# Designs tried in a protein design chat: VH-VL binders against Protein ULTRAPETALA 1 (ULT1). Part 30

Target 1, 237 residues: Protein ULTRAPETALA 1 (ULT1), of Arabidopsis thaliana (Mouse-ear cress) (q8gza8)
Amino acid sequence: MANNEGEMQCGSMLFKQEELQEMSGVNVGGDYVEVMCGCTSHRYGDAVARLRVFPTGDLEITCECTPGCDEDKLTPAAFEKHSGRETARKWKNNVWVIIGGEKVPLSKTVLLKYYNESSKKCSRSNRSQGAKVCHRDEFVGCNDCGKERRFRLRSRDECRLHHNAMGDPNWKCSDFPYDKITCEEEEERGSRKVYRGCTRSPSCKGCTSCVCFGCELCRFSECTCQTCVDFTSNVKA
Below, E stands for the ipSAE of ESMFold2; O stands for the ipSAE of OpenDDE; V2 stands for 0.75 times the mean of E and O plus 0.25 times the DockQ between their complexes.

## First folded at step 15 (VH-VL; framework fv_polzastobart)

Design X4 (from W5 with heavy chain R30S S32R; at its last fold request DockQ between E and O 0.13; V2 from the best seeds 0.00; counts 0 for: pae E 2.6 > 2, placed apart)
Fold by OpenDDE, fold request of step 16:
Structure X4 (fold): chain C 237 residues (1-237), chain A 122 residues (1-122), chain B 107 residues (1-107)
Amino acid sequence: as target 1 above (237 residues)
Amino acid sequence: QITLKESGPTLVKPTQTLTLTCTFSGFSLSTRGVGVSWIRQPPGKALEWLALIYWDDDKYNNPSLKSRLTVTKDTSKNQVVLTMTNMDPVDTATYYCAHSYESDSGYYFDYWGQGTLVTVSS
Amino acid sequence: DIQMTQSPSSLSTSVGDRVTITCRASQGIENYLAWYQQKPGKAPKLLIYDASTLQSGVASRFSGSGSGTDFTFTISSLQPEDVATYFCQQYDHYPLTFGQGTKLEIK
């Protein structure tokens, strides 16, 4: 029973002290680094918040824009919207931190290091036998009964099943090859659907560690769909 | 392969409400970063963006038409519905739904439906 | 609203010619610009995104450049199948807006 004590990287190891020393509102938590952040709206001014950076690449923002604001654990995109900025999702540029007394966009900081890495790791994970599941469970609606069915994406074969289902406009419950799911079976309750197999949180709706936009497990060289073709072409480049 | 298809009435009377449905395949609105937009194009004219709905149910409408537009999604059916109230002959156009994906840089329309011509006439 | 102004509105060139279309934004939009090709009776097709990135499956003769307010779309060697209307679109701010289009014809 190998105690895979996943070394909870202490927040203190996420960034070098020199990288954070000029940032305002730095708090080192157990498994995160927190900094003061904000978003500027032309209409409403500055919304101030706290940004937590996790080693998983997840970013959480707690808003402090007004006394009594209850917005917690926002994504940067959600925070951007909450701040009243009606721009396309440019949170990397619109959300800022204070460095040396100046507002600096997140995109120009080291704070996105893990976010960016997590996005890349999902693309490279096919090479090591112990590739951490980076795919959350997905749902596909049955064309016959309208019920959503869960697809586990823990293996290449499972990814293929999901991929095929997504590519089939006539996909139905009976098309499950292994699980004899019929249209007569009840749909998963909403409360169960929130559990998507995220390694970080069972209730995660799509963190950077559980959402994959393309990797060797879920892209197929023989597939002619645009997503697979794009992936294959980019890997060769 | 990502496909989108617009469906709904092709003829609407003035002051009536238009309801269009976009049915799509090859992607899911449960997938992070996915958005579906509605765009229209009057005959021989430029494209006009109408509305956008994201996977997280975040919605944006064109301010010029905001009061008239409603966009909803049914993730289980792979459908997005556009409702536009108080239709006028000036609203005669080909209506498109389009797929967008969140890139590091933003949202553009990488896949389009074939479009459906909606004529507003008495 | 961000206004997108294309130039020219129409262009007639010969096969093999270099085609250049410009798009100007009323304000800075960084590189959040896409180019579309629309053939008669068809939906627009994405050609370029992020001002200069070629969409997968698009011919290499198509290219885009620019940042801020001024953008350029180029066809290095015009082919007969390139007859279409071309649109620029900004996705920096809501509402998303398109240029008025450039109709490209062959002489």
Scores: ipSAE 0.811, ipTM 0.924, lowest interface PAE 0.7, mean pLDDT 88
Fold by ESMFold2, fold request of step 16:
Structure X4 (fold): chain C 237 residues (1-237), chain A 122 residues (1-122), chain B 107 residues (1-107)
Amino acid sequence: as target 1 above (237 residues)
Amino acid sequence: QITLKESGPTLVKPTQTLTLTCTFSGFSLSTRGVGVSWIRQPPGKALEWLALIYWDDDKYNNPSLKSRLTVTKDTSKNQVVLTMTNMDPVDTATYYCAHSYESDSGYYFDYWGQGTLVTVSS
Amino acid sequence: DIQMTQSPSSLSTSVGDRVTITCRASQGIENYLAWYQQKPGKAPKLLIYDASTLQSGVASRFSGSGSGTDFTFTISSLQPEDVATYFCQQYDHYPLTFGQGTKLEIK
């Protein structure tokens, strides 16, 4: 009965049909579910927009209300602020969707499922490494045939596999850790390679450095490579 | 496991600028949902909220003091810095930093630092 | 600004007694209210949030109730370690504001 794994990047697997029933404005995309949402202020009334829910836990709101918006995509907190809501930041309670004709706060809906899952990693951590970091997919080239193989960098183990592969000058297709392949397997088409799994913004770079910004998911304190040594030293400084 | 500690000068002269650092462990400000606030308590008086900075760099200052306050974060060092300009003897207080985690109801302060007493006198 | 008024300002009572402290907001704040305990020379400790929900690890003798403008904090059976000052705090609006506190002592 677990139809949504998140890693599949398929919108139709994010929620059961019953979970979306009677919601206004439901639109299922390739890797998201979209619904009508809003936020109410006593001064300006209802601001209405569309909320996109992603398996990564990302939430995006598209609002057409102000020509001066730098981006058409807002976080829920930014949308709450944009709507002119007078209260302190409480977007989970103040941003609503329409279910059965009634305004229902996001906190009372299943729409926060993936957001809350991504946040729980941090609240259960024994150290600061619990932060969810959006790393784009990366490619490693085979030393023998030159074909590139996709690595997904979503977990510490996956990041370690990529880190090790990048450090191996003799890396081959047969070393691919996710499946048994050889150089005979077809390489991913170039048109597919441009999709890196980081869909928040066209300019999203993901985590591209071990040394700065405190990203702990792709750095390993027990590793002796210069990148991990630099990260460990920089974090402690 | 969450701990916070305030550091900085304990004696400041009137008109000087105070800089306090909150160093914390057991959480990161890169973590979705996390915020850190500065709160002060004059001796024998009520707590006064000063400023709040969220993981996404969204910031709020107490409007009664906002022209005097700057709050910044350094996620790589697990630090939040408060700068308060033009100090006056009435600003004598214990200064706390406090953690909050995003809830449905907003942000209340679930973990506090030990506090640092800052005295403003000539 | 939302002003938070606590009563009483101080209270002296015996071990085992029921203690009640009230907090009144100058306007409606729904249930966005927390209660803190501050022992002498120590930082505040969160006891209750959302008016009535106990923070993890807090003893069950502490409770809270109320909504809107009127809130009540109760210690069902006072213990010696409960000597402290207790504060309410609203988080419905910025600036976040605290009550002036209730100093609790044991006779």
Scores: ipSAE 0.439, ipTM 0.757, lowest interface PAE 2.6, mean pLDDT 79
ESMFold2, look of step 15: ipSAE 0.379; ipTM 0.709
ESMFold2 (binder alone), look of step 15: mean pLDDT 91; pTM 0.937
OpenDDE, look of step 15: ipSAE 0.432; ipTM 0.736
ESMFold2, fold request of step 16: ipSAE 0.391, 0.329; ipTM 0.729, 0.685
ESMFold2 (binder alone), fold request of step 16: mean pLDDT 91, 91, 91; pTM 0.932, 0.935, 0.930
OpenDDE, fold request of step 16: ipSAE 0.793, 0.800; ipTM 0.916, 0.919

Design X5 (from W5 with heavy chain G106N; at its last look DockQ between E and O 0.02; V2 from the best seeds 0.00; counts 0 for: pae O 7.6 > 2, placed apart)
Fold by OpenDDE, look of step 15:
Structure X5 (fold): chain C 237 residues (1-237), chain A 122 residues (1-122), chain B 107 residues (1-107)
Amino acid sequence: as target 1 above (237 residues)
Amino acid sequence: QITLKESGPTLVKPTQTLTLTCTFSGFSLRTSGVGVSWIRQPPGKALEWLALIYWDDDKYNNPSLKSRLTVTKDTSKNQVVLTMTNMDPVDTATYYCAHSYESDSNYYFDYWGQGTLVTVSS
Amino acid sequence: DIQMTQSPSSLSTSVGDRVTITCRASQGIENYLAWYQQKPGKAPKLLIYDASTLQSGVASRFSGSGSGTDFTFTISSLQPEDVATYFCQQYDHYPLTFGQGTKLEIK
């Protein structure tokens, strides 16, 4: 009896199959959906790229405009700029995907469903500081010391850790499997806590999206934890 | 029908801590997307947003008052509590709690309590 | 913080007149703007959200327009019951901020 442990690919839950079926270059990753995208310059023509959509609301574009283009993990705005588009700051309208053989602006697609404008701001702030891509992070309070500890949600495993911690009413610093975080360690400064990737900005449409990993019951949508409930609710919406 | 009601002291002495309770009905803080905010309005002045608490216990405070403000929720009682420390006469205002629902970036306030006037005086 | 500046601060018009109130944001806020009506001794009432969407149950004489930094609230035909202070509110960034208000009176 082959335990078909259906690896809930987080990417597969981002969009309905029906929403993506007419899009060109669709690849469903572990934690993202990738589609072919582009931007048209009147001067230079079409720059073709790959757009990755993350449940965190992050958008990353890998440019393929030329075989030697090294531009990776661009924001849509950066890609727009890179493409030589004459108009600035209209990437939602200028960056297009191919749907049914036609160029369709991102603004007219479902791909911006999770887009978080706050993520853009975080990315800009982090770039200025040479800091790594802003990822959505969450905090869980330690039951022993009361300190809030950061959980990175960058990988399935990290999401699992967070989910487990949220589900554990007795979670403590020592429960971190990889990070030897102890209750003796100082809490992150408030200024650092602000850098969550998703800050739940009022303008953020993706902040309510839930990535639920690590709970076996989540695979069956039967988990009663708030995270899973939220996830299920968001998937149905 | 959604209703909110503010309760607490109407008179506070300077340097004391104000504790206000918002009791609501018609919605639950167990519902994803639900938020409750506190807003105040000094007499004859503009509205000032103070704090917001979400269903998942995420909280935001006005930075201008951040150190003085604490917002908590009791989901079982349908209550949100605001505490404001070191009250000053300048903090005299009508305090409102208001409902918001985070759907499609809905951070406007569709339902308000009637407000409670808090006077800070010696 | 995003500053919201309303104009005018006060307005006196006649019944049936068209009323226009403007709200300017210190930075672009897309369409994340709401308009409220506040009558004396009452809590604010939501009239418009997303710059131009009329709240359910609100009279059709109320409307809103604008995006980015400049927004307009309009009453097509002023009624006696419309005497109130009107506020804009942005919800694009924390802290959430309100305009200073526009007091509307009837001559």
Scores: ipSAE 0.015, ipTM 0.555, lowest interface PAE 7.6, mean pLDDT 83
Fold by ESMFold2, look of step 15:
Structure X5 (fold): chain C 237 residues (1-237), chain A 122 residues (1-122), chain B 107 residues (1-107)
Amino acid sequence: as target 1 above (237 residues)
Amino acid sequence: QITLKESGPTLVKPTQTLTLTCTFSGFSLRTSGVGVSWIRQPPGKALEWLALIYWDDDKYNNPSLKSRLTVTKDTSKNQVVLTMTNMDPVDTATYYCAHSYESDSNYYFDYWGQGTLVTVSS
Amino acid sequence: DIQMTQSPSSLSTSVGDRVTITCRASQGIENYLAWYQQKPGKAPKLLIYDASTLQSGVASRFSGSGSGTDFTFTISSLQPEDVATYFCQQYDHYPLTFGQGTKLEIK
């Protein structure tokens, strides 16, 4: 299994560098971010593990108490039980990560961003007229070298970062908000660029702008640029 | 928008097995953080929590009844099923199913079914 | 099991009066405490969670306070529609447990 080679496909596409600042055990994999985590019980002390956060909202914990086995994947709730707590299920508050040398509950961190987004997304029913259409990933070209850099458009913050980058006629690779890069970094291969991170809908075929029809995430009510005007006019798809 | 409804027999004999179905709408057990509980209330008496099943199939039973209770879900049918063995007249109660949503570790019951009275007698 | 004890078991008072109900846990439960209203023949309705946070759509005359083992529920000015049984529920430990209830009546 590709346990080490999957980590070689690292990019900070899930979180800004500032959001992971001072966290212990950060490892950015191809489709996840991993951090050191733990849970404390009075009877057994600290159980230490690794938490993986996925863009799907999935959370996986591999407990360090099992020698060399990464097949023992636990949910956060199962890890809370495994640590020997007998309280009610409160894993968001009882599972911690280390930030700046201190234990911080998951509920006080950005690590639940995709879990929380998945919860809100799943509460919308297909029977209603409000079926959600998600933005695809988009690319912004560097003014100096012409290389394109991938932007996620899944949250209002991410859409804002992309919108600001498109509005900057002098945007450069050094302005990339997700990682410290320069024009020396290689561009994504064209075969990988076809994977845009959202299911294509009938209303979002061949879009040549930065927004998909029917997306509700990219509205900046105070902005008058043509991209925002087009998005606002096209949300009905 | 969220609704729950209990269904099943209203009369059972002592020693029989009770099977109750909670059918719900306005939410799904595919949604992260969602749970469904069974709670009962004997006539004129306090509420008693029986069992809880979460969206990820994590389950918790009242220890005083744990060997008698089985809770399962059918996510595609929007149903949760309670099975309770060896019924006794003391188990006569109104049985509710209730929704809970873990947001920042909250485990209270925000939506309840109307309840179904189950009488256990010979 | 955490036993929840309410006081008083019943209360009769006048419209406009302040109502106070207490709930005591047999051990510390921090603020993991909810209050419910139950009208005759109906399912319970959530009023307050985390000891003091008002549920959305609940009138501001309802409030809660306390932490640890001692909790208080207050109706600042009793209205006719507030006639019901009120009870607390802890969610710090399994099994989840409820108080026995306080029946509130108008004089």
Scores: ipSAE 0.105, ipTM 0.559, lowest interface PAE 5.7, mean pLDDT 78
ESMFold2 (binder alone), look of step 15: mean pLDDT 91; pTM 0.933

## First folded at step 16 (VH-VL; framework fv_polzastobart)

Design Y1 (from X4 with heavy chain N61Y, light chain L96Y; at its last look DockQ between E and O 0.14; V2 from the best seeds 0.00; counts 0 for: pae E 4.8 > 2, placed apart)
Fold by OpenDDE, look of step 16:
Structure Y1 (fold): chain C 237 residues (1-237), chain A 122 residues (1-122), chain B 107 residues (1-107)
Amino acid sequence: as target 1 above (237 residues)
Amino acid sequence: QITLKESGPTLVKPTQTLTLTCTFSGFSLSTRGVGVSWIRQPPGKALEWLALIYWDDDKYYNPSLKSRLTVTKDTSKNQVVLTMTNMDPVDTATYYCAHSYESDSGYYFDYWGQGTLVTVSS
Amino acid sequence: DIQMTQSPSSLSTSVGDRVTITCRASQGIENYLAWYQQKPGKAPKLLIYDASTLQSGVASRFSGSGSGTDFTFTISSLQPEDVATYFCQQYDHYPYTFGQGTKLEIK
């Protein structure tokens, strides 16, 4: 039973100090490293932002391009687009950080280490094991405490659990069958709400591979909701 | 192994809407960095990029055809669908879907479907 | 749109000859250029990306060079199986654009 407890590597362990010492705007969080980043548009100039790097390979950008910009938790691609960059989607090269006073593309930094590793793992897993549909974790709010709880969608049973939870307006932490989660347990930190099992961008609203297309609430093909029943009946017809 | 296959009508009447489906295997549109493009090639002519859809549902269209094009994906079925409205004989071409993967340098087409010839004729 | 101009449009050479095809972009595209081989009735096959990087499984006789606006594709020693149309493609800007192609034949 390999406890793939993804050791939440403390942000301080993500990169060596020597690797970050020349970077501008370095902040080491609990589970991330933050650096100053930007993207240059010929038309609009430099959009400045903060890039957070997570051990999961997730990248989040908080935009500071203008006072009052409320763009938060952008993917690098979304930030590139937001910056008004005129070129095609190439955020690895277009998004830069400041190293030693120079703009250095992300692709030339160590900051993509975890991103690249996560991408490779997903590609390798898809090569060896039949196209195992990578399921994304989802969160459901507890009706009692209001805390969001993580559902793993790695198996049919897990998907069913999530589906049932989503369909239950009275779902609560105690309804979790396997993980004895109580309302007393702390909510996962926003930074830790990493959608495991999905290689999609952090901004992805859901894993379509896990969803019944008949109903927005349905994450399982055997959904008994009327919309899904109708959908399934019509597809078979 | 990555494979793509285009399917749909091979004959379309003028003014009708073309719907093509790209079914693929060996990769998933749930994978970060994956994109699927549609490219067409009129007989004896150059290739023309039509549309691109990414794993994160970001979409791009050729500006010259943007008003006529729609690209969608069904990740669960490993399918990408292209719709093109108001077909004209000039739109007669072999239509390809192609795989791209996000590299440090951007998106090029590393795997292609075999293509499907679509003829627009009355 | 970025225009890609290939030269020549067609060429006929002998087996073993060195073949050179050029592609010019209407504006600077850095190294965001790919080269494809298309045989008759077949889909294009990627040969080179990033102007000079050989795609995995592609013969070493194929090479690419250039940056900015001027790019060169080279076959060091032409083989019979290399008869095809070759295309350059930029992926620096949307829309992605292709050259008009170079038809390569053997004398």
Scores: ipSAE 0.764, ipTM 0.898, lowest interface PAE 0.9, mean pLDDT 85
Fold by ESMFold2, look of step 16:
Structure Y1 (fold): chain C 237 residues (1-237), chain A 122 residues (1-122), chain B 107 residues (1-107)
Amino acid sequence: as target 1 above (237 residues)
Amino acid sequence: QITLKESGPTLVKPTQTLTLTCTFSGFSLSTRGVGVSWIRQPPGKALEWLALIYWDDDKYYNPSLKSRLTVTKDTSKNQVVLTMTNMDPVDTATYYCAHSYESDSGYYFDYWGQGTLVTVSS
Amino acid sequence: DIQMTQSPSSLSTSVGDRVTITCRASQGIENYLAWYQQKPGKAPKLLIYDASTLQSGVASRFSGSGSGTDFTFTISSLQPEDVATYFCQQYDHYPYTFGQGTKLEIK
């Protein structure tokens, strides 16, 4: 367990250097890491600010437009509202940082590491019974256009749909089981594909053992494919 | 196990202020990502979302009712309080409180209280 | 406000039948849609979120699909305990808005 008073966590220990690679405006403080951040609205354009990440999981945003000695400190949600996006609370996706010259949502960065960890610790003490480990979302490529389409693997039926799609070498966009789509529909952006859909967080990687090794929901004793045969043999042996 | 329960008056006169308390267990509103909403349902009609308060004291209100609504929390008592001013017979409904957890993909209500019927009449 | 329109308003069918309910949003809401079941005198129960993800502990006969403006909720084989009113809800923008409901009965 960590010491509360006898231990200092320096900003340089919060993230490895490679985790911060290519981020704009990185400053390492005594007990935080600070980066340039922003939020975009059609009403006001880009609002630019400084995000501080603390080992406690706290996130503080300071708008650079204030010249005073004690600048206003905002939560990410308050910053989202301040920037003109007040009709929805989606700050993990609407607040961005610059990585390699591109705007990247916070949800797709390591910067939420401590925020997410503190939420898990508190939730374990007062946990929601609905927070269950689930299969990660997976993608199936179209044989005609090469675009990838997202499959959710939450139920046995959904797992079967994905299983069947992976076994079909001629699978195409028109075979997508959730909607009537064609190859003309835009593919999900690469930055959005990192979202895998856990019960409580879209940034969660999900359960890889259920997907890779299988479980009773995603492997089928009546199927003759090698992955189902291997699963059935291994759980019995 | 998450549970929520609404309490307050079941009968209110027109123009009075309604105060409802949501008492919950199985979670803390000091936990990052947690929020509690108030939703009402007039008899035989669709649900109507009223207000939401999160762990960081961020608050959202239905714009059509914003001038009449206030939501507050008392984390030490595991309670959220809704105040609705200037009640009218059209506000007769079952009032629910509901838990939600912050998500990058959206916000939905995973656990609900049993609801309390509030009747507004003279 | 984003209006949610459900069809049909009422449905009567037999045990074992496939049930299909649709929900249309007045604007694109991506996949930010949930389905709820509400039995008489009870609070709504979350069944599906993100249009197609089944909530933990919900029976596998329930499913959802769709994105954008058109969404479908399906019960693959109706059971007696599924008699209820079913609602869709969007959570793309405040205010959260709900469909008017579909009352499901067994013949």
Scores: ipSAE 0.228, ipTM 0.604, lowest interface PAE 4.8, mean pLDDT 79
ESMFold2 (binder alone), look of step 16: mean pLDDT 92; pTM 0.935

